# Designs tried in a protein design chat: VH-VL binders against L-rhamnose mutarotase (rhaM). Part 7

Target 1, 108 residues: L-rhamnose mutarotase (rhaM), of Ligilactobacillus salivarius (q1wre3)
Amino acid sequence: MTVRLGQIMHVNPNYYDEYEKRHSDLPVKFPEMKKALKEAGAHNYSIYLDKKTGTLFAYLEVDDMDKYKAIAEMDACKEWWAYMAPLMDTNPDKSPVTFDLPEVFHLD

## First folded at step 1 (VH-VL)

Design I7 (framework fv_ifabotuzumab)
Fold by ESMFold2-Fast, scan of step 1:
Structure I7 (fold): chain C 108 residues (1-108), chain A 119 residues (1-119), chain B 107 residues (1-107)
Amino acid sequence: as target 1 above (108 residues)
Amino acid sequence: QVQLVQSGAEVKKPGASVKVSCKASGYTFTDYWMNWVRQAPGQGLEWMGDIYPNSGGTNYDEKFQGRVTMTRDTSISTAYMELSRLRSDDTAVYYCARDRYGDYYFDYWGQGTTVTVSS
Amino acid sequence: DIQMTQSPSFLSASVGDRVTITCRASQGISSYLAWYQQKPEKAPKRLIYDASSLQSGVPSRFSGSGSGTEFTLTISSLQPEDFATYYCQQYHSYPLTFGQGTKLEIK
């Protein structure tokens, strides 16, 4: 069953362009991350930026939540998080501070 | 070590303007929003508005719209709040306070600037 | 505007007491609520954010709970340094608004 996820993260307002630039590097410089996301069935992945606040609103659909969660344990994911960490709010382990949002409405 | 240091106390006549400063240090000034909150004697906290130092964009409570102007000088990491056409009920302690990347809760506060408006 | 109402406005308690302060929002604010402590002639200090997250460095005797329109700040065992005025603040929508404050005083 496909799970819809809504997430909030925060990017440093000084680094909006750099965040977008580095994110575009994901499929090229982090091919194992791209592969892992595809194998977890992560699709329709979009991130919107509120330039006033630096708030990132992410939406994605995931077919296999167990595989998706396991991505966090991968060396490639740790490397990707380290690459992005200077630009955004992160935990001590460099993972992005992420707030999961409850879905309050859906219409097929 | 984050610090917000405000300018000293002011005594003004009704109808005058006051400009309070808030000098930030210990962090990248342009990365955080700066808020202004006031507190009248014996009363609670009242939010006035905020400014994003990177762009200079501002949001004001409609109660102060037309009388308040918030600015900043990024070369000296200082934010300013100017309130015009002062009335006696503008007598208050004015605080600057930093919020975290759009979450709007305040992690560091200035020491406060007392503004007294009287005849 | 979202109106924040605190109860009680004044509370008298003794060291060692468990004290509870309530904050009510005039409309749903999810968990977008912070609690502040203010001592006389001092700037406020943040204790809690996101309704229940304790600020680093704040003693564990402070806790927050609630969501939607009803929120509670609890001090499990009151200490002498805890006598102060406490404010809740919503950050769900502009303008940002605070409760009227609860003054906690020595019995």
Scores: ipSAE 0.000, ipTM 0.537, lowest interface PAE 16.9, mean pLDDT 87

Design I8 (framework fv_ifabotuzumab)
Fold by ESMFold2-Fast, scan of step 1:
Structure I8 (fold): chain C 108 residues (1-108), chain A 119 residues (1-119), chain B 107 residues (1-107)
Amino acid sequence: as target 1 above (108 residues)
Amino acid sequence: QVQLVQSGAEVKKPGASVKVSCKASGYTFTSYYMNWVRQAPGQGLEWMGDIDPRSGGTNYDEKFQGRVTMTRDTSISTAYMELSRLRSDDTAVYYCARSGYYDWYFDLWGQGTTVTVSS
Amino acid sequence: DIQMTQSPSFLSASVGDRVTITCRASQDISSYLAWYQQKPEKAPKRLIYAASSLQSGVPSRFSGSGSGTEFTLTISSLQPEDFATYYCQQLNSYPYTFGQGTKLEIK
């Protein structure tokens, strides 16, 4: 069953352009991440930025949540997190501080 | 050996530009970020910015934005830091230092380049 | 910007002494902190990374501890070659910032 995910993260307001630039590097610099996301059935992935607050709103759909969660254990994922971490709020392991949002409405 | 070798000392007049080089050897140049750090005489360390040698992407401290340009030449494993519109308070030793994707902390430093700005 | 403050700025000690240097961050930086040693007219050398991890080849008398906003570098038994200036650095967010330095001199 496809799961719809909504998430909040935060990026440093001095680095909006750099965040966008580095995120665009994901499929080129981290091809194993791209492959793993594809195999998990992650699609319709979008991130919106509130430039007033540095708040990132992410939305994606995932077909296989077990495979998606397993991505966090990959060396390529830890390298990706390290690459992005200087620009955003992170946990001690460099993963982005992420707040999962409850879905309150959906229309097909 | 894994090392960073920087260009020699420079003496510049106020208003001029200086370009310092940092040549990497003994490791894959494009697998590490290159940072630039300066130190004025008798003062502490000040981070200026970094460059991703693979993409050429840069990030600068706001204090240097508009005056600093970081570049690299992957064919000779060399990074460059150019500082324009020099002032006397730009007199410092300039260091390059590498950081990795999964080891952000500066584990390898160049020997430093002394830049003196005087009339 | 995250401000890093070291204490003390200057320290006099004797060979064999236990020395502690403190580094304070103006906001939570988790464990994203490194310690560097710099001798006169030389480039800095990394001693400690990720707040408490000892750099390969650095003597075990050096140790780092702390998380959040308070960090400590300890030299358990000072040796003649340890007289140098020590710097902490936060790498939690851009721009990366250093403490002002602690100069360790012989008594």
Scores: ipSAE 0.000, ipTM 0.566, lowest interface PAE 15.4, mean pLDDT 87

Design I9 (framework fv_ifabotuzumab)
Fold by ESMFold2-Fast, scan of step 1:
Structure I9 (fold): chain C 108 residues (1-108), chain A 119 residues (1-119), chain B 107 residues (1-107)
Amino acid sequence: as target 1 above (108 residues)
Amino acid sequence: QVQLVQSGAEVKKPGASVKVSCKASGYTFTGHYMNWVRQAPGQGLEWMGDINPNSGDTNYDEKFQGRVTMTRDTSISTAYMELSRLRSDDTAVYYCARYRSSGWDFDYWGQGTTVTVSS
Amino acid sequence: DIQMTQSPSFLSASVGDRVTITCRASQGISNYLAWYQQKPEKAPKRLIYAASSLQSGVPSRFSGSGSGTEFTLTISSLQPEDFATYYCQQYYTYPYTFGQGTKLEIK
């Protein structure tokens, strides 16, 4: 079963353009991440930025949550997180501080 | 076999521009960022910037912003670095270098291009 | 910017010696540290990445250690071909920065 995920993260206001540019690195610098996301069935992945507050709103759909969660344990994922960490609010392990949002409405 | 082959030495006058090329072979050109690093005579290494060959997006060190332009031509697997308004302190060996497949350290380097700015 | 400082800047040694070069980052960079060797009039060659991972084809006498802000490159038994300048580099964040270099010269 496909799971829909809504998430909030924060990016430093001085790094909005840099955040977008580094995200373009995913298919070039992090091919194992791209492959792992595809194998987990991650799709319809979008991130929106509120430039007034630095708030990121992410939405994605995942077919295999076990595979998706396993991505966090990959060396490539830790490299990706470290690459992005200087631009965002992060946990001690460099993963982005992420707040999962409850779904309050869906229309197919 | 990964190879990065750079263009030949250049001698330029102050105020001129120089464009150095770096031809890649032995790997998927669009799969790795290309970096430019320079070294003045008797000095250490200085990072100038990088380019994503897939998108064309660039990141420059603040010191070079406004004078450096990095581009690529995917049809011939070649990256370019153009530095304008040359000064005597731009005299250096300019290197292209590729990031490792799963990291940001430089696993392969070009042989270097000597740029001399005189008179 | 993250500043990288190497110690010593100059080192004189004999063949067979154990040589140690240190590199300090002005802030934490985890293990995002590489070591390069450069011989006169040649391009740098990577020896070590991720602080301690030896590049394929590099002799086992080279080793790297450290994490965070303090890093070390060790050559366990110096050979004639090892006389060169060594650079550390952080690739944790832009702009990427190098140490000033350590010139290893024959005694």
Scores: ipSAE 0.000, ipTM 0.568, lowest interface PAE 14.6, mean pLDDT 86

Design O1 (framework fv_rolinsatamab)
Fold by ESMFold2-Fast, scan of step 1:
Structure O1 (fold): chain C 108 residues (1-108), chain A 117 residues (1-117), chain B 107 residues (1-107)
Amino acid sequence: as target 1 above (108 residues)
Amino acid sequence: EVQLVQSGAEVKKPGSSVKVSCKASGYTFTSYYMHWVRQAPGQGLEWIGEINPSGGSTNYNQKFKDRATLTVDKSTSTAYMELSSLRSEDTAVYYCARGYYDYFDYWGQGTLVTVSS
Amino acid sequence: DIQMTQSPSSVSASVGDRVTITCKASQGISSWVAWYQQKPGKSPKLLIYAASSLQSGVPSRFSDSGSGTDFTLTISSLQPEDFATYFCQQANSFPYTFGGGTKVEIK
């Protein structure tokens, strides 16, 4: 079954253009990440930026949560996180500080 | 095979402008950022700026922002760097380089720009 | 701007020697460092980037280490073609900055 995910992250306000640039590099510079996301059935992946606060709101749908969670242990994912880390709030392992949001409404 | 071929050496007077070209081949031009880096004789490398050939967006080193202009011509897979208000300290070899992540994996052969009166 | 201080400015070495070159960043840059080789009259060549990723075609005798502010490039067994100038680069933030270079000279 498809799981809907809502997430909040934070990007440094000095790097909004850089964040967008590097994120657009994902399918070209990180093809293994693109492949892994597709294999997990990640769909409708969108990130919105609140330029006033540096808050990123991500939404995506995932068909296979086990495969999706396994992406975090891939070398390609660690390289992607390392590439993005200078621009955003991160944990010590360079993964983005992410807040999962509870779904309070959905209309099919 | 990836190749970046730059225009030939230039000799310029102080106060003039120079425009260096960099013709790319062997890859999809719009899929990689193009960077410009200079090297003065006996000195290290100095980053000037970058351009995304797909949309034309640029980021500059603040030191060069008021004098450097980066452009591309997608139809010929050619990047350009124009530097205005030239001073003697602008004498350097200017390189174009392809961006891989935020590193430079392929470089042009360099263009010597000499600024003298 | 982040300053990259490279040392030594020159190293005299013989074929077969282990050579180490260091870079110190003026502030933390995590693992965002790359190393380049430049021979006289030639363009720089990327050797290693982002947490020890070796560029295609670069011999395994080249390796790097370090995180935060202190970084090292190591050539485990110097070959004749390795006599060159080496530069580090930080990729943590704009503007990207380079070390002053280390010239590896024949002893």
Scores: ipSAE 0.000, ipTM 0.560, lowest interface PAE 14.9, mean pLDDT 86

Design O10 (framework fv_rolinsatamab)
Fold by ESMFold2-Fast, scan of step 1:
Structure O10 (fold): chain C 108 residues (1-108), chain A 119 residues (1-119), chain B 107 residues (1-107)
Amino acid sequence: as target 1 above (108 residues)
Amino acid sequence: EVQLVQSGAEVKKPGSSVKVSCKASGYTFTDYWMHWVRQAPGQGLEWIGEIYPSSGYTNYNQKFKDRATLTVDKSTSTAYMELSSLRSEDTAVYYCARGYRYDWGFDYWGQGTLVTVSS
Amino acid sequence: DIQMTQSPSSVSASVGDRVTITCKASQGISTYVAWYQQKPGKSPKLLIYAASSLQSGVPSRFSDSGSGTDFTLTISSLQPEDFATYFCQQANSYPWTFGGGTKVEIK
């Protein structure tokens, strides 16, 4: 079943342009990440930036949550997280500090 | 036990480059991040960048990213920091330091390499 | 960049004293602070890292507290080997930055 995910993350205000630039590198520099996301059925993946606060609002849809969760253990994912880590709030393992948001409305 | 042994002191002219080595032993070199930090005489610590030896993946302090190059030689468990376009302000003790793979504390440090940039 | 403001710059203390060093981040850094000890002519030594974890071999007289922007390193009963310079480091966001250092010197 398709799961809709809403998430909040934070990016350092000094690095808004660098964040966007590095994120655009994902399909070119991290092809294994792109492949893994596609195989998990991750789609409609969008991230919006509130430049006033450095808050990132992510939305994505995932068809296979087990495959999606397994991505966190991939070397490619660790490298992608390490690449992005200097620009944003991260956990000690360099994964982005992510706050899951409850879905309060959906229209099919 | 864990040891990080750095190359000896260097005296360089402005505009030149310096390459400092850091030989690791006592642990699996590819499992830990290697950081580079400098300290100007009588001053505080300044982070230059980090490299993950297994992949060669690097993250740099923006202040240094146009001049610093971090590399590793996995066969000898040695990390390198090259700093180009040296200025007198680059005179400092340069340290390599180990970070756990997913930890931000630098738990073991090399003895330091004094780099003096003389006019 | 996140600025780490450390105070005091120096403190004179005697063996057995309680020493407190404060570090203030210019932005919230949660609990991602590390503390280091550096003796003259030597490399920094990690004392405490993220989530107030004591590094192996560090005496229990060293502790830290704080979350967000205000952090404190405490040495509960100063020993002769504790006379050194201490540095805080934020590990929340790039670039990793250090405080200016606090020199703990013998009275």
Scores: ipSAE 0.000, ipTM 0.555, lowest interface PAE 16.9, mean pLDDT 85

Design O11 (framework fv_rolinsatamab)
Fold by ESMFold2-Fast, scan of step 1:
Structure O11 (fold): chain C 108 residues (1-108), chain A 121 residues (1-121), chain B 107 residues (1-107)
Amino acid sequence: as target 1 above (108 residues)
Amino acid sequence: EVQLVQSGAEVKKPGSSVKVSCKASGYTFTSYGMHWVRQAPGQGLEWIGEINPNSGGTNYNQKFKDRATLTVDKSTSTAYMELSSLRSEDTAVYYCARDWGYSSGRYFDYWGQGTLVTVSS
Amino acid sequence: DIQMTQSPSSVSASVGDRVTITCKASQGISSYVAWYQQKPGKSPKLLIYAASSLQSGVPSRFSDSGSGTDFTLTISSLQPEDFATYFCQQAYSFPYTFGGGTKVEIK
């Protein structure tokens, strides 16, 4: 089944515009990331930025969670994370520090 | 060095509440999530929930959602777990543990020493 | 919730032996498994995360194999300091769950 995901991440100060710019590079400069997301059935993917706090709010829907989670193991994903890492809070492997949010309401 | 130091053992009566503290040092407190896990005597590990120290956002195991409250005090780099309506089955060692995010997975890289909470009349 | 079934519940081995502990997830968790060591009276210590990544300071004799639903922790040459209980954990989704533990006793 399709799973709805809500997530929080953080952008470092002074990099808000650069974050948006580099994110726009994903489908052009990282085509294998786009393909992997498409194959996992990731859709309705949106990220909102609270410029006062640097907090990112992501929402996406995923049809195949196993394929989605497996993207983290791909070289293309590690390259994408390395590209974004200077702009945001990251784990030691350069993946973004992400907090999953509980869904408190949904309307069909 | 990373250290998580928890408050001392407590003995509580059924129906009361307990609040355990976990003081962090050796890293930027707001940069890592904090988890709470318990272990009943001779039993396995059971995840209670997690808190984002920067935002105060929390996620709970549904089993504990109505009784557990996770909070933080940024000024003292201290995380707290409060568990209400205590029952004898809540007798356990309670641990705080730092979130070690790797890829999309959540792991627990540093653990507090544990706080024994005994619930008895 | 994802259930983690760990076996055996206990094992006795001699120094130098290879020890294997298995962990089975009730659903696919890809490589999102971790292993922890807990010595008597102490808190758990992270050994391995993401199935293949050894935590800093952990000896290379500890390794994991497997993906999907079946995972195995291997201690290639058991040392006296390896007397402990070992737990697997699924890191795939919350609530995060642990195996029942395996107590390793040195003969």
Scores: ipSAE 0.012, ipTM 0.695, lowest interface PAE 8.8, mean pLDDT 89

Design O12 (framework fv_rolinsatamab)
Fold by ESMFold2-Fast, scan of step 1:
Order: sequence, then structure tokens, then C-alpha cells
Structure O12 (fold): chain C 108 residues (1-108), chain A 121 residues (1-121), chain B 107 residues (1-107)
Amino acid sequence: as target 1 above (108 residues)
Amino acid sequence: EVQLVQSGAEVKKPGSSVKVSCKASGYTFTSYYMHWVRQAPGQGLEWIGEIDPDSGGTNYNQKFKDRATLTVDKSTSTAYMELSSLRSEDTAVYYCARERYSGYDWAFDIWGQGTLVTVSS
Amino acid sequence: DIQMTQSPSSVSASVGDRVTITCKASQGISRWVAWYQQKPGKSPKLLIYAASSLQSGVPSRFSDSGSGTDFTLTISSLQPEDFATYFCQQYNSFPLTFGGGTKVEIK
């Protein structure tokens, strides 16, 4: 079953360009993340930035939610979170503060 | 202009090794994974493996794991594929190819011109 | 390993024809298929990635439709420069695998 996910995160002002740069490093510097995302069937993954507020709007589709959720348990994911943490609002464990959004409309 | 330029054709004896080079230009070498693919004369494409030019990390097709070695030289923006214990069945055109969007999209957007390796007695 | 079965192995066509080439994966690969064009003596050229995304500079007459296991490359109106061999490739999982190729020949 394919699941649609909508998420909000926040990036610190003055780090917008650095966020984009470091995010592009994910598949190059964290190859286990690359493989895990592919195996979970994570696709149509887009992140939009509202520069006025520092709000990130993420949308992605996931074929295998169990595999996707398991990514959070990987050492590579924790290293990725630590790499991004200086740029973003994060929890004490360095994971990004993420708000899951309810889907209020969809048209196939 | 983004391009990959490979070394010239090689003729090798069975049991020897060959090392093919692939020089990248026109982009940041360490930002894209490099793949190696071969094609026997008149045949289809066969994936050998990939290398991350930044970390040197590799993934191999199991069929080639014991004979293929992928390396990079960051200072010259050059990738290398070495294939050992050559057999006549290894006669093929060998290509290097750049991964379009490393991690998410593993399609190959830029290809080298190919290097013909002929293995004959 | 995921096997990619491509059909037909060859097709004879005329300029202006609609040509379709199919590619079937032995297991689900979601959208993770690319299509390449190869002319004699030349390297493959990327046409389409992620099943439906047209590579920059590729004419709009090339399109793909499909998901899961079944994918179809369509050339809506064949041009003289389109006579070539076409390959599909899955990139859902390692090892990366290619279809056997379809040669589009002049009638």
C-alpha cells in the first residue's frame, strides 16, 4: 500500500542555502540512507521552503511504511540528523522537530 | 560541458588484469556516484558496480565482486575500474556512467565513450 | 536479482509511426525504471527516469507509462533519428539490471 505523508519542519534563518547544500549531501555522504529510502519505496519526495518563516513543507510517498520507519533506527540516520541539527529545530536526540499533517483533500 | 573521457582500447591475454580510467570534467566530481557497466559485442548492458567518489565507498554486482575493484583519484577527478583474472567472456565495451541524482535517482545521465577490452589468446 | 524482460526484441517501423516497447520486472519496482537510447558505436543516452520524467533536451514524443511491474516506452511519431536500440533499467534495488533491448529498425 502506498502512503502519502505531509510534514512540517523548521530551518533557522541564515542557514537556508546551507540547508539545501547539506540536504543534497544525503545520498552522497550517507549511502545507507540512499539504499534504505529506495528499498522503502520513498518517492515523489519534495521539500518547499517558506523563506519568510523558515518553515519547511515536506511531501513524500512511501510504499513500505515498516521499512521507512526502520530508517530512524539506523546509525546512518542518526549521523544524518546530527549533520543537519545545527541548521534546524531539533529534539534533544538531534532528530528534526517534525509535525505530521492530516490530509484534508486528495484527488487521484 | 559535463563529460566523461575514458582510456583507450586494450588487448589482454587470459588470466591478466585490465585497468580502465574515466576522467570527469565540467562538474563537482565528489557530488555524484560513478557506475561501471559493460556490453559484450551485440549484447545487452550489465552493471558491474558503483563508487562514491567522496567516501570511496563501493557496491558491487555479486558476479564481479571477487574480480572487480573500483577506485577514484580525487586530485585528478578520475575513476578507475580494474578487472582481474580475465577470460574471453570478458571481451566487452566498458562504460563509466554518472548517477543523475545520487541516492534518490540512480539513472545514468552522462556516459563515457566506452573502452573496448578484448581478451584473446 | 530483479529480471527485466523487454519486448519485442525488434520492431520494423516507418517515419511517423507510433512505436511502443514494453518492459516487465520480475517483482515490483514502483517507479524506478529508466529508458536509454543507443545508436551503433555510441554510448547509451538517458531518455526517461523514474518511469515518467523526461530528461532535459529529450523530445516530447518520448514518454513512459506504467508502475509496479509493467512499463511502456512510447514514441508517438517516429523520426529518422529514432532508429536505434532501446533499453530499460530498474533501479529499485541492487544489483541494477537492464532489459535485453529492443532494436527499432527502418521498414
Scores: ipSAE 0.000, ipTM 0.569, lowest interface PAE 15.4, mean pLDDT 87

Design O13 (framework fv_rolinsatamab)
Fold by ESMFold2-Fast, scan of step 1:
Structure O13 (fold): chain C 108 residues (1-108), chain A 122 residues (1-122), chain B 107 residues (1-107)
Amino acid sequence: as target 1 above (108 residues)
Amino acid sequence: EVQLVQSGAEVKKPGSSVKVSCKASGYSFTDYYMHWVRQAPGQGLEWIGEINPSGGSTNYNQKFKDRATLTVDKSTSTAYMELSSLRSEDTAVYYCARGYYDFWSGRGMDVWGQGTLVTVSS
Amino acid sequence: DIQMTQSPSSVSASVGDRVTITCKASQDISSWVAWYQQKPGKSPKLLIYAASSLQSGVPSRFSDSGSGTDFTLTISSLQPEDFATYFCQQHNSYPLTFGGGTKVEIK
């Protein structure tokens, strides 16, 4: 079944434009990531930036959560995280520091 | 060697505040979240909240949001949890714990402090 | 809030027995469950994370199975040092929540 996900991440204020630029590279430079996201049924993926605070608000819908979570173990994902890591708050493994938010309201 | 060392036991009166410290060593302090969890005598574990030491951003359990304040001092690699308006029901062992909350790492809280007993009595 | 329900609340078993502890989430948490061991007077110790990954230094007799809402911690061939209370914890959604705990007492 389809799961709706809300997430918060943080980008360094010095790198807002670079973040947007590098993110646009995902389907071109990391095609395995695009393929894996599609196979997991990830769709309606949007990220909004609050330039006052450097806060990123991500929303996406996922059909297969197990496949989605398995993306974290892919070499392509580790490379994507390493590519983005200089621009944002990251964990020691270079994954983005992400706060997963509970859904408190939904309307069709 | 990764360690979290907490401040000593406290005895407080109802209505007062308590501030517990948690000193980290053996790792990069800003690379992990710090969680706070409590355990009332003979009871289960209850999550209070988390703080990201690199930016100071916090997330609280709604039950504690109006009374708990999480802070860090990066220069000393120390995290603090302050709980105000204490009641007898706040008597518990309070733990700090290093960890992540995200869909990517899948990790729980891997290193815990020894705990600080806070007793609230008149 | 996601409620984590553990069963049994306590179990008494002999050395060498297979012990199973179940944990049920009130909603789908996929594989985002961790298991902790707590010995009397000590802080919790992480055993398993992401429902299948054994923490470094934890004996192989500890294993987990399950996904979605139903999870099981198994201790094969129980040892005397396994006397402890075990807790499950979900980290899929805020606030993070723990199961009520299962006390394992060795006969």
Scores: ipSAE 0.000, ipTM 0.563, lowest interface PAE 13.2, mean pLDDT 85

Design O14 (framework fv_rolinsatamab)
Fold by ESMFold2-Fast, scan of step 1:
Structure O14 (fold): chain C 108 residues (1-108), chain A 122 residues (1-122), chain B 107 residues (1-107)
Amino acid sequence: as target 1 above (108 residues)
Amino acid sequence: EVQLVQSGAEVKKPGSSVKVSCKASGYTFTHYYMHWVRQAPGQGLEWIGEINPNSGDTNYNQKFKDRATLTVDKSTSTAYMELSSLRSEDTAVYYCARDRYYYDSSGYLDYWGQGTLVTVSS
Amino acid sequence: DIQMTQSPSSVSASVGDRVTITCKASQGISNYVAWYQQKPGKSPKLLIYDASSLQSGVPSRFSDSGSGTDFTLTISSLQPEDFATYFCQQANSFPWTFGGGTKVEIK
């Protein structure tokens, strides 16, 4: 079954344009990340930015949660996180500080 | 309403260059890759390349790498394809087309321009 | 490059007919296939992507089946507006490549 994920992250207000630019580089500069996401069945992935607060709201759908979670262990993922880390709130391992949101409504 | 409007037909001499424009409207131009595809008269579709309008990064079909140049002008939401060293076999309708996926080079082309006929005279 | 071989090159059909068009990739492309419709003098229109996803506004009479190397576009009940040329495309690896096209014409 496909899992729907809602997440909050934070980007530094000084780097909104750079965040968007670097994120747009993912498919061509980090092709192994694109491949891993496709193999996990990650789709309908969107990120919305609240420019007033620096809050990022991410939504994506995942067919295979085990494969999706395994992406975190890939060298390519660690390189991608390191690339993005200067622009956003991160953990000591460079992964983005992410808050999972409970789904309170869905209309099929 | 998503629209891609291309420049008009061109007649060129062998050895010259042509630059075709594609003006986008109805969506955020920088959020979707723009592709260029050609179709020779009575033939199939051939992918030329793609550009990320946000970063300016390009990826080309190796066949066109040395002759095609893809650019964008964010201020006018316009994409350009320039093809140099034109030959008679470059006679074709050239299309711009938007990638289906947000910030992804998926290769799926959901909206197309009307096409620009480029004729290379002998 | 991945070659997409499409068959037949043309088919004559009547309104109400079931039409099938096949597409074979020279290498495995998983589910990364799309189908396009092109009417004379017009630009191609995306019908199906990711093998089974129907583009918004496309009628449900259009469907795809298959995975890996063999794919089939089915039009369950041909309508007058469906007389057109259809192209398959692989989106597995660069460069993106298209099938040769199948012309669906009036019998």
Scores: ipSAE 0.000, ipTM 0.620, lowest interface PAE 14.4, mean pLDDT 89

Design O15 (framework fv_rolinsatamab)
Fold by ESMFold2-Fast, scan of step 1:
Structure O15 (fold): chain C 108 residues (1-108), chain A 123 residues (1-123), chain B 107 residues (1-107)
Amino acid sequence: as target 1 above (108 residues)
Amino acid sequence: EVQLVQSGAEVKKPGSSVKVSCKASGYTFTSYWMHWVRQAPGQGLEWIGEINPSSGYTNYNQKFKDRATLTVDKSTSTAYMELSSLRSEDTAVYYCAREGRYYDILTGYFDYWGQGTLVTVSS
Amino acid sequence: DIQMTQSPSSVSASVGDRVTITCKASQDISNYVAWYQQKPGKSPKLLIYAASSLQSGVPSRFSDSGSGTDFTLTISSLQPEDFATYFCQQYDSYPLTFGGGTKVEIK
């Protein structure tokens, strides 16, 4: 079943333009990531930036949660996280600090 | 009756630092972001950065991030801008300015400005 | 960075004239533009925000028009106290940037 995900992350100030630029590089410089997301059925993926706080609000829909979770173990994903790490709040393993948000309303 | 009162003019030598103060009154200090903007003599306005007085969170113009430090003292409703490694090109009037609200949302325009502090950098 | 190009750099006008100042953004900023008036030796004063909203206490002879990339500040019937330098500012994206200013001088 398709799962709707809401997430919060943080990008450091002074790196907003660089964050957007590097994210646009994902399908070109990290094609394995684009392929993996497509195979997991990840779609309607959007990230919104609150420029005042550096808060990122991500929304996506995923058809196969097992495949989606497995992306975190890919070498390409570790490289993507390392590429983005200087711009964001990250865990010791360079993955972005991410908070999953509960869905409190949905209208078809 | 919102008022922002800045510290007086400073004359500094190249390589030194300057710290300008901005005392706010007439509103709840922690409810509005404070920005710093400079203007070189006869020139335009240049944004330095912003601070949330409630949290201490700062955001800087990339040009100034290595030299500017924005701080606040909530007990005195005072904001500070420190600029280090001064050069002659830093000679300017430095302003603090309060971020305005549009339908109660902070937006990035400045509804009240301090009177300005002239910082002259010369040998 | 978003460049704000302001024109003209100066304009000579007489009391009663209609004065128009133009501001162009290097990319779409929707309506996130503000206008300031600065008199010699004074701090800037907010005139207009959100491209069309007059700040409280600002005379109705000041108005703005435009959206996207092209914005115009108009002073209908210029008054003696209006001789000053005017600046536009975008607040769509960081860093916040200003136009170069337009000096409105006595003819």
Scores: ipSAE 0.000, ipTM 0.544, lowest interface PAE 20.3, mean pLDDT 85

